# VHH binders against Profilin-1 (pfn-1): the designs that were tried, part 34

Target 1, 132 residues: Profilin-1 (pfn-1), of Caenorhabditis elegans (q9xw16)
Amino acid sequence: MSGWNAYIDTMTAAAPSIKRCAIVGAADGSVWARTEADNVFKASEEELKTFVALFNDVTQVPAKGADIEGVHYVVPRTEESLIFGKKENTGFFAVKTKSAVLIAVYEGPNEVAAQVRKAVESMQTYLNNAGY
Key: E = the ipSAE of ESMFold2; O = the ipSAE of OpenDDE; V2 = 0.75 times the mean of E and O plus 0.25 times the DockQ between their complexes.

## First folded at step 3 (VHH)

Design a58 (framework vhh_4orz_3; at its last look DockQ between E and O 0.62; V2 from the best seeds 0.00; counts 0 for: pae E 5.6 > 2)
Fold by OpenDDE, look of step 5:
Structure a58 (fold): chain B 132 residues (1-132), chain A 123 residues (1-123)
Amino acid sequence: as target 1 above (132 residues)
Amino acid sequence: EVQLVESGGGLVQAGGSLRLFCAASGFTFSDYAMAWLRQAPGKRREWVALISTAGDTDYADSVKDRFTISRDNAKNTVSLQMNSLKPEDTAIYFCAAEYSFDWGDSTYEYDYWGQGTQVTVSS
């Protein structure tokens, strides 16, 4: 496993409701690491290119939502480096670092979302401080 | 003072229609996503529909193609058009507003809630 896999493990350990997770290049959506085995992150290359491009203008994202793994999510609102989506009993958090986008898809009621967000944003902070 | 006030509930026969309204005040409505949730007797509260600040929508599978959520930012209102109603749609329907997750709590649902409006669908 690459060094990036360790960060996947850290996020998934911090938030058990995370079912699939990926670290991708912010510029092109290339996959640097992802959950595998029973919880394979299955977003296509083309989909990830489109997804990471959403961060170029987050103000427009609530109007069109976001697609991950062929599923459309409503994006209630956005922040400068944060895109999150909601769907029935599922959702995602995506944060942008200097060079990467972290994506965590979770399953469960809204009550679990806070823990997922914390896990992803903690990793965001760590990677930013590390120069990534 | 923040207020969400639901209206439009009532008794309707199966196959009928209702339109729920929620009037919001006391906060910047256009900055919040709005949702409808419902709670049937003895059941857990369940998510029904969500509309983003910009009007993108999503629905629970159980109500998809039957319910339509919409908002009017000029009037600070969100509505839920309910068609082809079924007895299993009987519940108290709540309007809720969502802005951000509370970092002070390990759980999050919604920032603001209405008191709810009763919807009863008879067979």
Scores: ipSAE 0.745, ipTM 0.876, lowest interface PAE 0.6, mean pLDDT 92
Fold by ESMFold2-Fast, scan of step 3:
Structure a58 (fold): chain B 132 residues (1-132), chain A 123 residues (1-123)
Amino acid sequence: as target 1 above (132 residues)
Amino acid sequence: EVQLVESGGGLVQAGGSLRLFCAASGFTFSDYAMAWLRQAPGKRREWVALISTAGDTDYADSVKDRFTISRDNAKNTVSLQMNSLKPEDTAIYFCAAEYSFDWGDSTYEYDYWGQGTQVTVSS
């Protein structure tokens, strides 16, 4: 709750190409922190609840894709605790920790995607080690 | 050795149709998402269509109602059916496998792009 915005700041500093991101509860999609104002993460509570439920069986996701902020992303494949998607020059990476899901939406070429994935996975490791 | 070989391009009149094919070898085709991109003279490569490992598809707005991407895992092919072609569709069309988009793996140095096939649409 308190201070979770600091983790958003850490991720966006590590990968400036993250346009919007959020940290949400893995059980219900409740927002713990997100980018705001001009970079507001616009996903509804209903959409986030649906999205975090995808981690209950990631193998089903590539058949249907994933929706974030009203945008449909093709999910090429999934990895353990990682869902990522692509649409034109935009994409996202989402990772699950013990109690949270981190979602980062980015814009730009493939080099940008690699930086965003690294930032999100680094934070995933940190939060898991911290017991979240 | 990974290879992607495009075919099916050619000259067509505006309003016509073409079907492009991409034959893949050297990797487990069914494990990779596949895409079509295009590049017109003097312009950057533009994404056109994407198909996931399990068949979900997406299209650039410029082609959404005109193009259809499909895959045949038994034959290791991906195809692009292009209908209602416009002069603006004139470009070299490229087939690409998932890792050629660097889906978060910036250390991957192998190029999964084909050589492309020319599509020319005359008015």
Scores: ipSAE 0.337, ipTM 0.646, lowest interface PAE 2.3, mean pLDDT 84
Fold by ESMFold2, look of step 5:
Structure a58 (fold): chain B 132 residues (1-132), chain A 123 residues (1-123)
Amino acid sequence: as target 1 above (132 residues)
Amino acid sequence: EVQLVESGGGLVQAGGSLRLFCAASGFTFSDYAMAWLRQAPGKRREWVALISTAGDTDYADSVKDRFTISRDNAKNTVSLQMNSLKPEDTAIYFCAAEYSFDWGDSTYEYDYWGQGTQVTVSS
């Protein structure tokens, strides 16, 4: 278990609608921490390498969407350090810090999505200020 | 002044087709994702289709393979081709635009809304 698991717990506590989440290395998609037990974040190494590379040029992402855990999401638009995706009643928010990408997968109506975004962006700010 | 104006609705027999159009003005259309939603009598508004700023799409399960969303950024339009229509597709259809990622309550998840166009499918 790493100390990074505490950050996973912080995000899931701030937004209980988060079903799965992870903190992964921005350069290679290596998993620093993730939800575990019955809610394992199950994206493969290959998928995560592909996913974090999307942040190299976020402007290209809306044309093709993004895949996480084998699910394709439409990405309506992006910001430099933010990719979010929609699929029916589910979605994700992903943000990039200096060294990491934070990924949160949620279920629920759009009001829930706002809570998830806030939780993930609060952690993004914290990690950036801490030098990560 | 932002406007989204739907057209192309009407009465059609089951199994038929309609094409809806939505003309946009008053904002930079190419920066917005566009969606179609619908509201049947006595029901809450439901999502039908979404198209990203760059053309990727998704659909509600109930309309997959029957409906096609498309956009023309040069003409500032989004359209919905509806094939194999069923009586349960009867609804007011709304065009909507999204730029913001901050969602409030479920009634106001999109930045801009059209006034809607009626589609009625008879047996």
Scores: ipSAE 0.149, ipTM 0.571, lowest interface PAE 5.6, mean pLDDT 86
OpenDDE, second read of step 4: ipSAE 0.707; ipTM 0.863
ESMFold2 (binder alone), look of step 5: mean pLDDT 84; pTM 0.841

Design a59 (framework vhh_4orz_3)
Fold by ESMFold2-Fast, scan of step 3:
Structure a59 (fold): chain B 132 residues (1-132), chain A 123 residues (1-123)
Amino acid sequence: as target 1 above (132 residues)
Amino acid sequence: EVQLVESGGGLVQAGGSLRLFCAASGFTFSDYAMAWLRQAPGKRREWVALISTAGDTDYADSVKDRFTISRDNAKNTVSLQMNSLKPEDTAIYFCAAEYGLDWGESSYAFDYWGQGTQVTVSS
């Protein structure tokens, strides 16, 4: 963990409904930064390797869903670089950049999902423009 | 033009079963995830079940192991099989279609909604 924590802070400030989030390497799922302490993002290395590999063929994901922090999420559909999932009053957004995958887990009513998506997609655009 | 029409509701005794249907028209059904939500008298709508475009499912804890959601893309329908019904399941049941999470001001973030079908479970 390094200066990448500043981007975690930016996303959580933009969407306070984000409960936990991480920035991981797109090639291997290695953690670059994550929320810590009371909001620690608890995905294992094995789970993250499996998760980032989903971006190799997003069209297969809605049939099987996605697992984050040991929780299975239904993935309603996917876009080229976006996977999102739902489970009751929780959900996640994950976006792929050139070198990273950003994962944000949120909790709350459906109104907050739009804010979380906006925060994650804004960061995706920023990092892509920065060469990441 | 876009319509979601629920059917199959009615009165049933506790412990009984009902099957709800939702017929969709006016959009490409297979591109949308489908959900069932319910609203009990005097309460907010709550999510009950979700099915992805490719058939993966999830359920609210209150209905797990009792309800089953399914879809038939050839007939543009989604169904909810409701078993072991309880008086607490009494509500208006709505089907909803979601292409993606809305940027929306809507409380429910679904693209299309049905009018609902009443389910009443007596003691």
Scores: ipSAE 0.256, ipTM 0.594, lowest interface PAE 3.0, mean pLDDT 84

Design a60 (framework vhh_4orz_3; at its last look DockQ between E and O 0.55; V2 from the best seeds 0.00; counts 0 for: pae E 7.4 > 2)
Fold by ESMFold2, look of step 5:
Structure a60 (fold): chain B 132 residues (1-132), chain A 123 residues (1-123)
Amino acid sequence: as target 1 above (132 residues)
Amino acid sequence: EVQLVESGGGLVQAGGSLRLFCAASGFTFSDYAMAWLRQAPGKRREWVALISTAGDTDYADSVKDRFTISRDNAKNTVSLQMNSLKPEDTAIYFCAAEHSYDWGESLYDYDYWGQGTQVTVSS
């Protein structure tokens, strides 16, 4: 349970369209785990600090969108603990837990987006129940 | 009940311009992000442009700097200005809507779709 990388593997296995993902601290955007090797999640810590702050008021996010890995995403949908971003045939889902933000960047049409959301929300629930 | 009605399609020569309109009714328009998608013969439907409830926009690389999406929340319309049209822009163009905060039952599609309007760009 101490290996945060296992949670990365769980999410990517649950939704193969996820190309990159990360678990970052909700307060400061520090990277706890991320996809590595051939599919490195490349967001800077400065960008992640700005990104996690979007969860302070998700109702303002559709007006300004969100940036991850230097890519601007339009945010058509949010919930209190979820931000969905779109860019062409790619997108992301991000969810907030008590201590962390889970970010999954995927490729594919809307048909794959539902599985990506399910994967990150399942992990969100698991981490919240574990106290994170 | 819910209606998305496209208009403005037609035949145009390469290099020309068209403006598409989509009139929406039967739902709270200001709560929905709006999109244009297109489907060329023999191709899969592809996303063209998206505009958030507050007016943030993005475009497919193939149309960037040539197409402009806009919305008028007072008239419940979204439009697509298409400039410098190319034969490869020939397609049926669809208007679509998705709720910005309250997820509907559609987990992998837009909540509402128009019937589409044909755009044909000739050499």
Scores: ipSAE 0.029, ipTM 0.465, lowest interface PAE 7.4, mean pLDDT 85
Fold by OpenDDE, second read of step 4:
Structure a60 (fold): chain B 132 residues (1-132), chain A 123 residues (1-123)
Amino acid sequence: as target 1 above (132 residues)
Amino acid sequence: EVQLVESGGGLVQAGGSLRLFCAASGFTFSDYAMAWLRQAPGKRREWVALISTAGDTDYADSVKDRFTISRDNAKNTVSLQMNSLKPEDTAIYFCAAEHSYDWGESLYDYDYWGQGTQVTVSS
């Protein structure tokens, strides 16, 4: 119901393969918005705290991967504000804005990954321009 | 010539352990993620374990906490320690190598394959 939920809706609408999505505080992993109901994003507070901290040194992430919702993802590579991972026919994209981390978990073959990335990066750009 | 040669398979009783090895040659081993897959009779080949170039590991849920994948870049080998084996683990186990992690390429679309080693777990 918060304004942040609209951004969740925007991302999920832009990439139908996104199954779960969250916007969390970059500093502490606090959940600002998330998908709910049948597609509830279920990462714990502790897990999210750990996850957002990965952005403090993204160069180390490929060595240890990333855990989201109790699932371990192999992280092939990272960028300064982008962490993504794979697990079978699932994966995630996480982008960091000035104050937030956007996390999108998707299901589907690799072909859908590009659309997911575009969705989260578009939101990243929008939020950054908005000062968030 | 690229080669992946598996070894270590055999017959073992349920609850037992095996250690599989895969020796790689003919390519830059350190640039490839290494995986173990298995195929049981009449079933589709399934992913078992993966170790990335960076050393991160992942496992199928069916083998998690029982199997351990490791690699030795100095020796160009990847191994699979299999503990607490079950009859359901009976399969031909394949070693596979994947060069690229780029999006658009399947993590499980491997460039090179071994011929496999038979693992049989009796009840």
Scores: ipSAE 0.505, ipTM 0.794, lowest interface PAE 1.0, mean pLDDT 92
Fold by ESMFold2-Fast, scan of step 3:
Structure a60 (fold): chain B 132 residues (1-132), chain A 123 residues (1-123)
Amino acid sequence: as target 1 above (132 residues)
Amino acid sequence: EVQLVESGGGLVQAGGSLRLFCAASGFTFSDYAMAWLRQAPGKRREWVALISTAGDTDYADSVKDRFTISRDNAKNTVSLQMNSLKPEDTAIYFCAAEHSYDWGESLYDYDYWGQGTQVTVSS
């Protein structure tokens, strides 16, 4: 009833250095919720479809990297349900749940990246427990 | 004992080229992303180039299209080919290995560091 935007608000409140984020369907990359207005998450449906397909075999991702909002990120390495990338002064964390992929793009130093990862992984746990 | 040993630095004229090498030992090289960073006199250390465990690369805007990072997992080496060198490229160049998720402007985002090699570009 409240909608998926409440989860976006929860993540950005927990890690204010998240510049843009989205919750998308794991099967097709369809957007369920995203940041809007001055910090609108701009990834296209086709880009997101390509991105969520990366979770089908994360071991291949470091060879090609990942594209988010038309920006290419090097993925240094991957973990089973976590893809993260780095580019000069920016980065992202993306986690897969049963039905969703959460993507958070951030800007800032090391302590900020750690907080963003924690916020994204906390939401991953919550959504998995809720059956998503 | 973990070691990263840089070589290939030196003095070169503007427009010239240098190739830097980093020899790694004491850890499973293929499990680590590798980076080159540099520190110019009186300035902070800055990131230059990154190569993933499987060879995807990225570069700082200041060196893009001039520098190429590569790795050889069989030899446990990472290299930086530097072309069209400019006086502003003058710095000590450091090799670093990274397996942590921690990133940012922090000098210590990387798990292992080398001692550095001096590159001087004269105008």
Scores: ipSAE 0.366, ipTM 0.676, lowest interface PAE 2.0, mean pLDDT 84
ESMFold2 (binder alone), look of step 5: mean pLDDT 85; pTM 0.856
OpenDDE, look of step 5: ipSAE 0.411; ipTM 0.748

Design a61 (framework vhh_4orz_3)
Fold by ESMFold2-Fast, scan of step 3:
Structure a61 (fold): chain B 132 residues (1-132), chain A 123 residues (1-123)
Amino acid sequence: as target 1 above (132 residues)
Amino acid sequence: EVQLVESGGGLVQAGGSLRLFCAASGFTFSDYAMAWLRQAPGKRREWVALISTAGDTDYADSVKDRFTISRDNAKNTVSLQMNSLKPEDTAIYFCAAEYDLDFGESTYSYDYWGQGTQVTVSS
């Protein structure tokens, strides 16, 4: 209970199509906060360490895709601090801040993804401004 | 292999009309927003029109009410109907595709591009 759960709550309130999400350390993938109980974010520490390392060179990610919670996602493109992907009716957005990576997994068609992206990018801006 | 192939460009008199087509292959067309951009000699590339996966459209102010974008998912084709053409519409027109995760916020963030088709409008 570090207070980081308040940021999880803020993102899920802003975009109700978010099913699971987490805030992890950018350097090592250590979990700072995640959704729990019925909406538990299930990625292992080893998977998260591999995932955050993708931000070292995002241009390589579309060729390989990305794995989150044991699910392989197609990543059509990346932006400098943003990786996103889709697999059937499931998708994710992940953004990097100075010291954190925010990951949100959602369910729904492409049309609902825009709201999830807004929530994640708003939190990215807030945390960067707060020195994180 | 991903391909976007434009057709329909040519020479037309001011006030005339042209219809451009873009045939897409090598990806799931229905998952992508489709756009038209243009580049006039010595100028930056500018966005012209966009159609989302749901069929929502958006246009640059310079072409609004003159151009109409449409798509046919059964044929993997996007088209641009250009009416009341002006000499300032002279440009190479490019078809582009973007995976439609954030329609309305994405600007110029396209995954695939065609080679372009020349449109020349004489005065």
Scores: ipSAE 0.000, ipTM 0.145, lowest interface PAE 12.2, mean pLDDT 82

Design a62 (from a1 with A97K Y99R E105S T108P Y111F; framework vhh_4orz_3)
Fold by ESMFold2-Fast, scan of step 3:
Structure a62 (fold): chain B 132 residues (1-132), chain A 124 residues (1-124)
Amino acid sequence: as target 1 above (132 residues)
Amino acid sequence: EVQLVESGGGLVQAGGSLRLFCAASGFTFSDYAMAWLRQAPGKRREWVALISTAGDTDYADSVKDRFTISRDNAKNTVSLQMNSLKPEDTAIYFCAKDRGSWFDSSLPYEFDYWGQGTQVTVSS
């Protein structure tokens, strides 16, 4: 089992609205860890390669949206090292660290997103400080 | 100075249609997502529709399949086509500009400017 699964557990515990999440390589989108079983993160290898490449220029993302697990998300805006989107009752936050991209998919209305963002950004800070 | 001016509201019978318009000025319109929100009598303002810079759309469950948001970047206009109107759709409708990239933004749908609103009244 990857040691990275402990970080997945920490992130999901921090925000109960997170339904699926993953930690992937920033360079290639390779999966380091993800939620499994009933909460399996289903993104394909090709989709993840495309997704992590969005962090090369986040300012272009609102013009094209983002695809995660076959769902096309509306991206209203981006911030440095942060991409987020909404589609109906689902949403995501994704943040880039030095060597990883953290992706958290949540379910719920717009108002639950603040807790998810906080959880993902806390993990981003932790991993950056750890050299990842 | 950012300005958003709504028009197209009015009185309509249940089952009818209205088209709302919002004329935007004072910012680079094509660089921002745009939205429509509404406020019913005695209630809080709620989001109903959003359109991204790419034309991707999202809708509140209460209006999904009945309302269509669109934008015209050449005219700096965002529109809301409202079909199959219900008495519950009675509200002041506001055009809103996405706040853009600000640090510490907590909500995916968050706005920094709104128009004065246009009244929509649905009766039978």
Scores: ipSAE 0.473, ipTM 0.743, lowest interface PAE 2.1, mean pLDDT 88
Fold by OpenDDE, second read of step 4:
Structure a62 (fold): chain B 132 residues (1-132), chain A 124 residues (1-124)
Amino acid sequence: as target 1 above (132 residues)
Amino acid sequence: EVQLVESGGGLVQAGGSLRLFCAASGFTFSDYAMAWLRQAPGKRREWVALISTAGDTDYADSVKDRFTISRDNAKNTVSLQMNSLKPEDTAIYFCAKDRGSWFDSSLPYEFDYWGQGTQVTVSS
């Protein structure tokens, strides 16, 4: 298991509502780590390439939404380094670090989203401080 | 000054329908996602429906397939069509403007403005 897999485990442990999670390269969407086994993160490389490119202009993302794992999410709002998507009782948080994009797909009511966001943002902060 | 004015609430029997309206002013309406929130007595404020700037929509599980949110950017209005109403839908309904950032740790969204609300009461 790579060091990046440990970060996946940290995020999933911090937020039980996270169903699938991935750490990908911010430049090209290459997968560094992802949840596997029963909760495989299934986004294709091409899809991830497109997804990480959304951070080039996050202000336009709400207008078009975001696709992850073949599912289209409404993106109500973005921040400079954060994309929040929602679909019914599911959603995702994607945050950008210096060199990576962290993606967490969750399932649950709105209340669980706060914990998911906290998990990914905590990891974001950690990785940024570490130079990643 | 940002203003949101809700209307259309009332008393309705279970299974009935209502249409809520929100008139917005004081900001560039088309630049912000809008939402309907509701708050029942003794309960926390909760999402009901969201609509992005582009018109993409999402709903709380409890209202999915029963409620429809829409917006008219030309008129600066947001609407909520509520069908198949249930007693559990009884609440004050608020039209809310997205702040553009998140500061509330309890919600994935931050709403900086909402109206006075409109009472919706569904009798059994």
Scores: ipSAE 0.141, ipTM 0.586, lowest interface PAE 2.2, mean pLDDT 89

Design a63 (framework vhh_4orz_3)
Fold by ESMFold2-Fast, scan of step 3:
Structure a63 (fold): chain B 132 residues (1-132), chain A 125 residues (1-125)
Amino acid sequence: as target 1 above (132 residues)
Amino acid sequence: EVQLVESGGGLVQAGGSLRLFCAASGFTFSDYAMAWLRQAPGKRREWVALISTAGDTDYADSVKDRFTISRDNAKNTVSLQMNSLKPEDTAIYFCAADTTPWFTDTLSPYEYDYWGQGTQVTVSS
C-alpha cells in the first residue's frame, strides 16, 4: 500500500486527459506510486533511472528527446524543473520537486495539454511546500 | 513586433510535392521550438509537425513518412517538405512558435496576435 496513491488520484481527477501517471524518486527513479490496471504506467526501472537523470542537466534534453514507456518523445524546449514532450496525439509533463519526479502521460487534442500541465505543476507546488 | 509569415503553398496534383516556409522575426528564433498546424475545410485545426530547439522532430500519424520539418537558425526559418500529397492534405497551413509556458498555447496559433495568415495548399485528385 502507498499513501502516495492519493496524489495520483488527485492529479488524474484534476486533468481527465491524463492516461497514465507516476510519482518516482528524484535520486533513483524508484516508483512511489503509479496508475494501475487498465491505465498502468509501464516504464521499466532502468528507463525511470535514465529519465530522472535528465533533470541533472535539462538543457541537453531537446537535442535527444526523452523516452517514457518505450515511446520516444520530442522535447520542444526545457524549463528549470520541467520536461515536457510530444509524440503524435500523446504527450507528457514531468516536474521535479526536492525528492520526487511527477510524470503524467496524456492523450487527446493539443488544447488539453495546458490542463495537464496545470495539474502537474499544482502538485509540484504542494509537494515542495510539504518538504518533498 | 513578433511576426510569423508562411509561404510556399499552391495547387498540386495528388502524388506531388510542395515545400512550405515560415519566416520569423521579433524574437530570438533559436530559443523556441517550432510547429506546423493545418486547418482543412469543415475540419478542426490539427497539429502536423514539431521541431525542438535542437532539431529533434515528431509528426502526426496522417503525415508520418511523407512530411519533413526542418529549421535554419541562421535565417530564422522553419520549413515543411511535403511529399506524396493526397487530396486530404488540402488545408491552410500555419506555423507557430513555443513562446509561452503552455504547450497548448503554442499549438493553437489563432490565440496569438503575432502569427501569420497561413498558406493555402490545394491537392487535386
Scores: ipSAE 0.120, ipTM 0.496, lowest interface PAE 4.4, mean pLDDT 82

Design a64 (framework vhh_4orz_3)
Fold by ESMFold2-Fast, scan of step 3:
Structure a64 (fold): chain B 132 residues (1-132), chain A 125 residues (1-125)
Amino acid sequence: as target 1 above (132 residues)
Amino acid sequence: EVQLVESGGGLVQAGGSLRLFCAASGFTFSDYAMAWLRQAPGKRREWVALISTAGDTDYADSVKDRFTISRDNAKNTVSLQMNSLKPEDTAIYFCAAGDYEWFGDSLDSYHYDYWGQGTQVTVSS
């Protein structure tokens, strides 16, 4: 999974306010790569399996919210391949590609949310173009 | 034309309650997350409460357990029930519609699609 770790490094370099992130399989939520050590992405396999299944019908998500790393996030609305959420000063962006779901958890003020979304969507475009 | 019109503000004694209303028109209300923000004298505007398109809610720590946000999509309204009011809650309260992606500690008018004109809330000791 070392090849996938390079994408994690690219996203965190582009948006330093990303606290934790992961690339997981779209079909099963299996972890392909994630941040480690002091920035370890803590979501369980069961939670990730539940999370990626949300992309099967994103219209249901604003009624239920989403859980990542044991934290419940309000999901204000969804877009075709994008789920994002907020809880106080913490938020996330998750995007689906053909084969993967990218999840980035960030902390900080409004200006960092826009940078995180841009970094995640840029990587989504790159991976889709690469056939993932 | 887009309009957000606040009402329900006024003068109340500490420990009292007020209910603020925001009537929305000119856009598809059910497609927008709704928020309340406030600006106290001499302070920057701060976020207070948020409600998603489907009714899930979040609150600033300073108002948690005292304020309740709700929405009525059939009437295109969002409301804020304010209980156990404190002098520190004195502010102009604004209704806003927009992208929750922009909600945070340092919010200002540029981060929301639509804003109301505000309603004054004054809490006396």
Scores: ipSAE 0.012, ipTM 0.351, lowest interface PAE 9.3, mean pLDDT 82

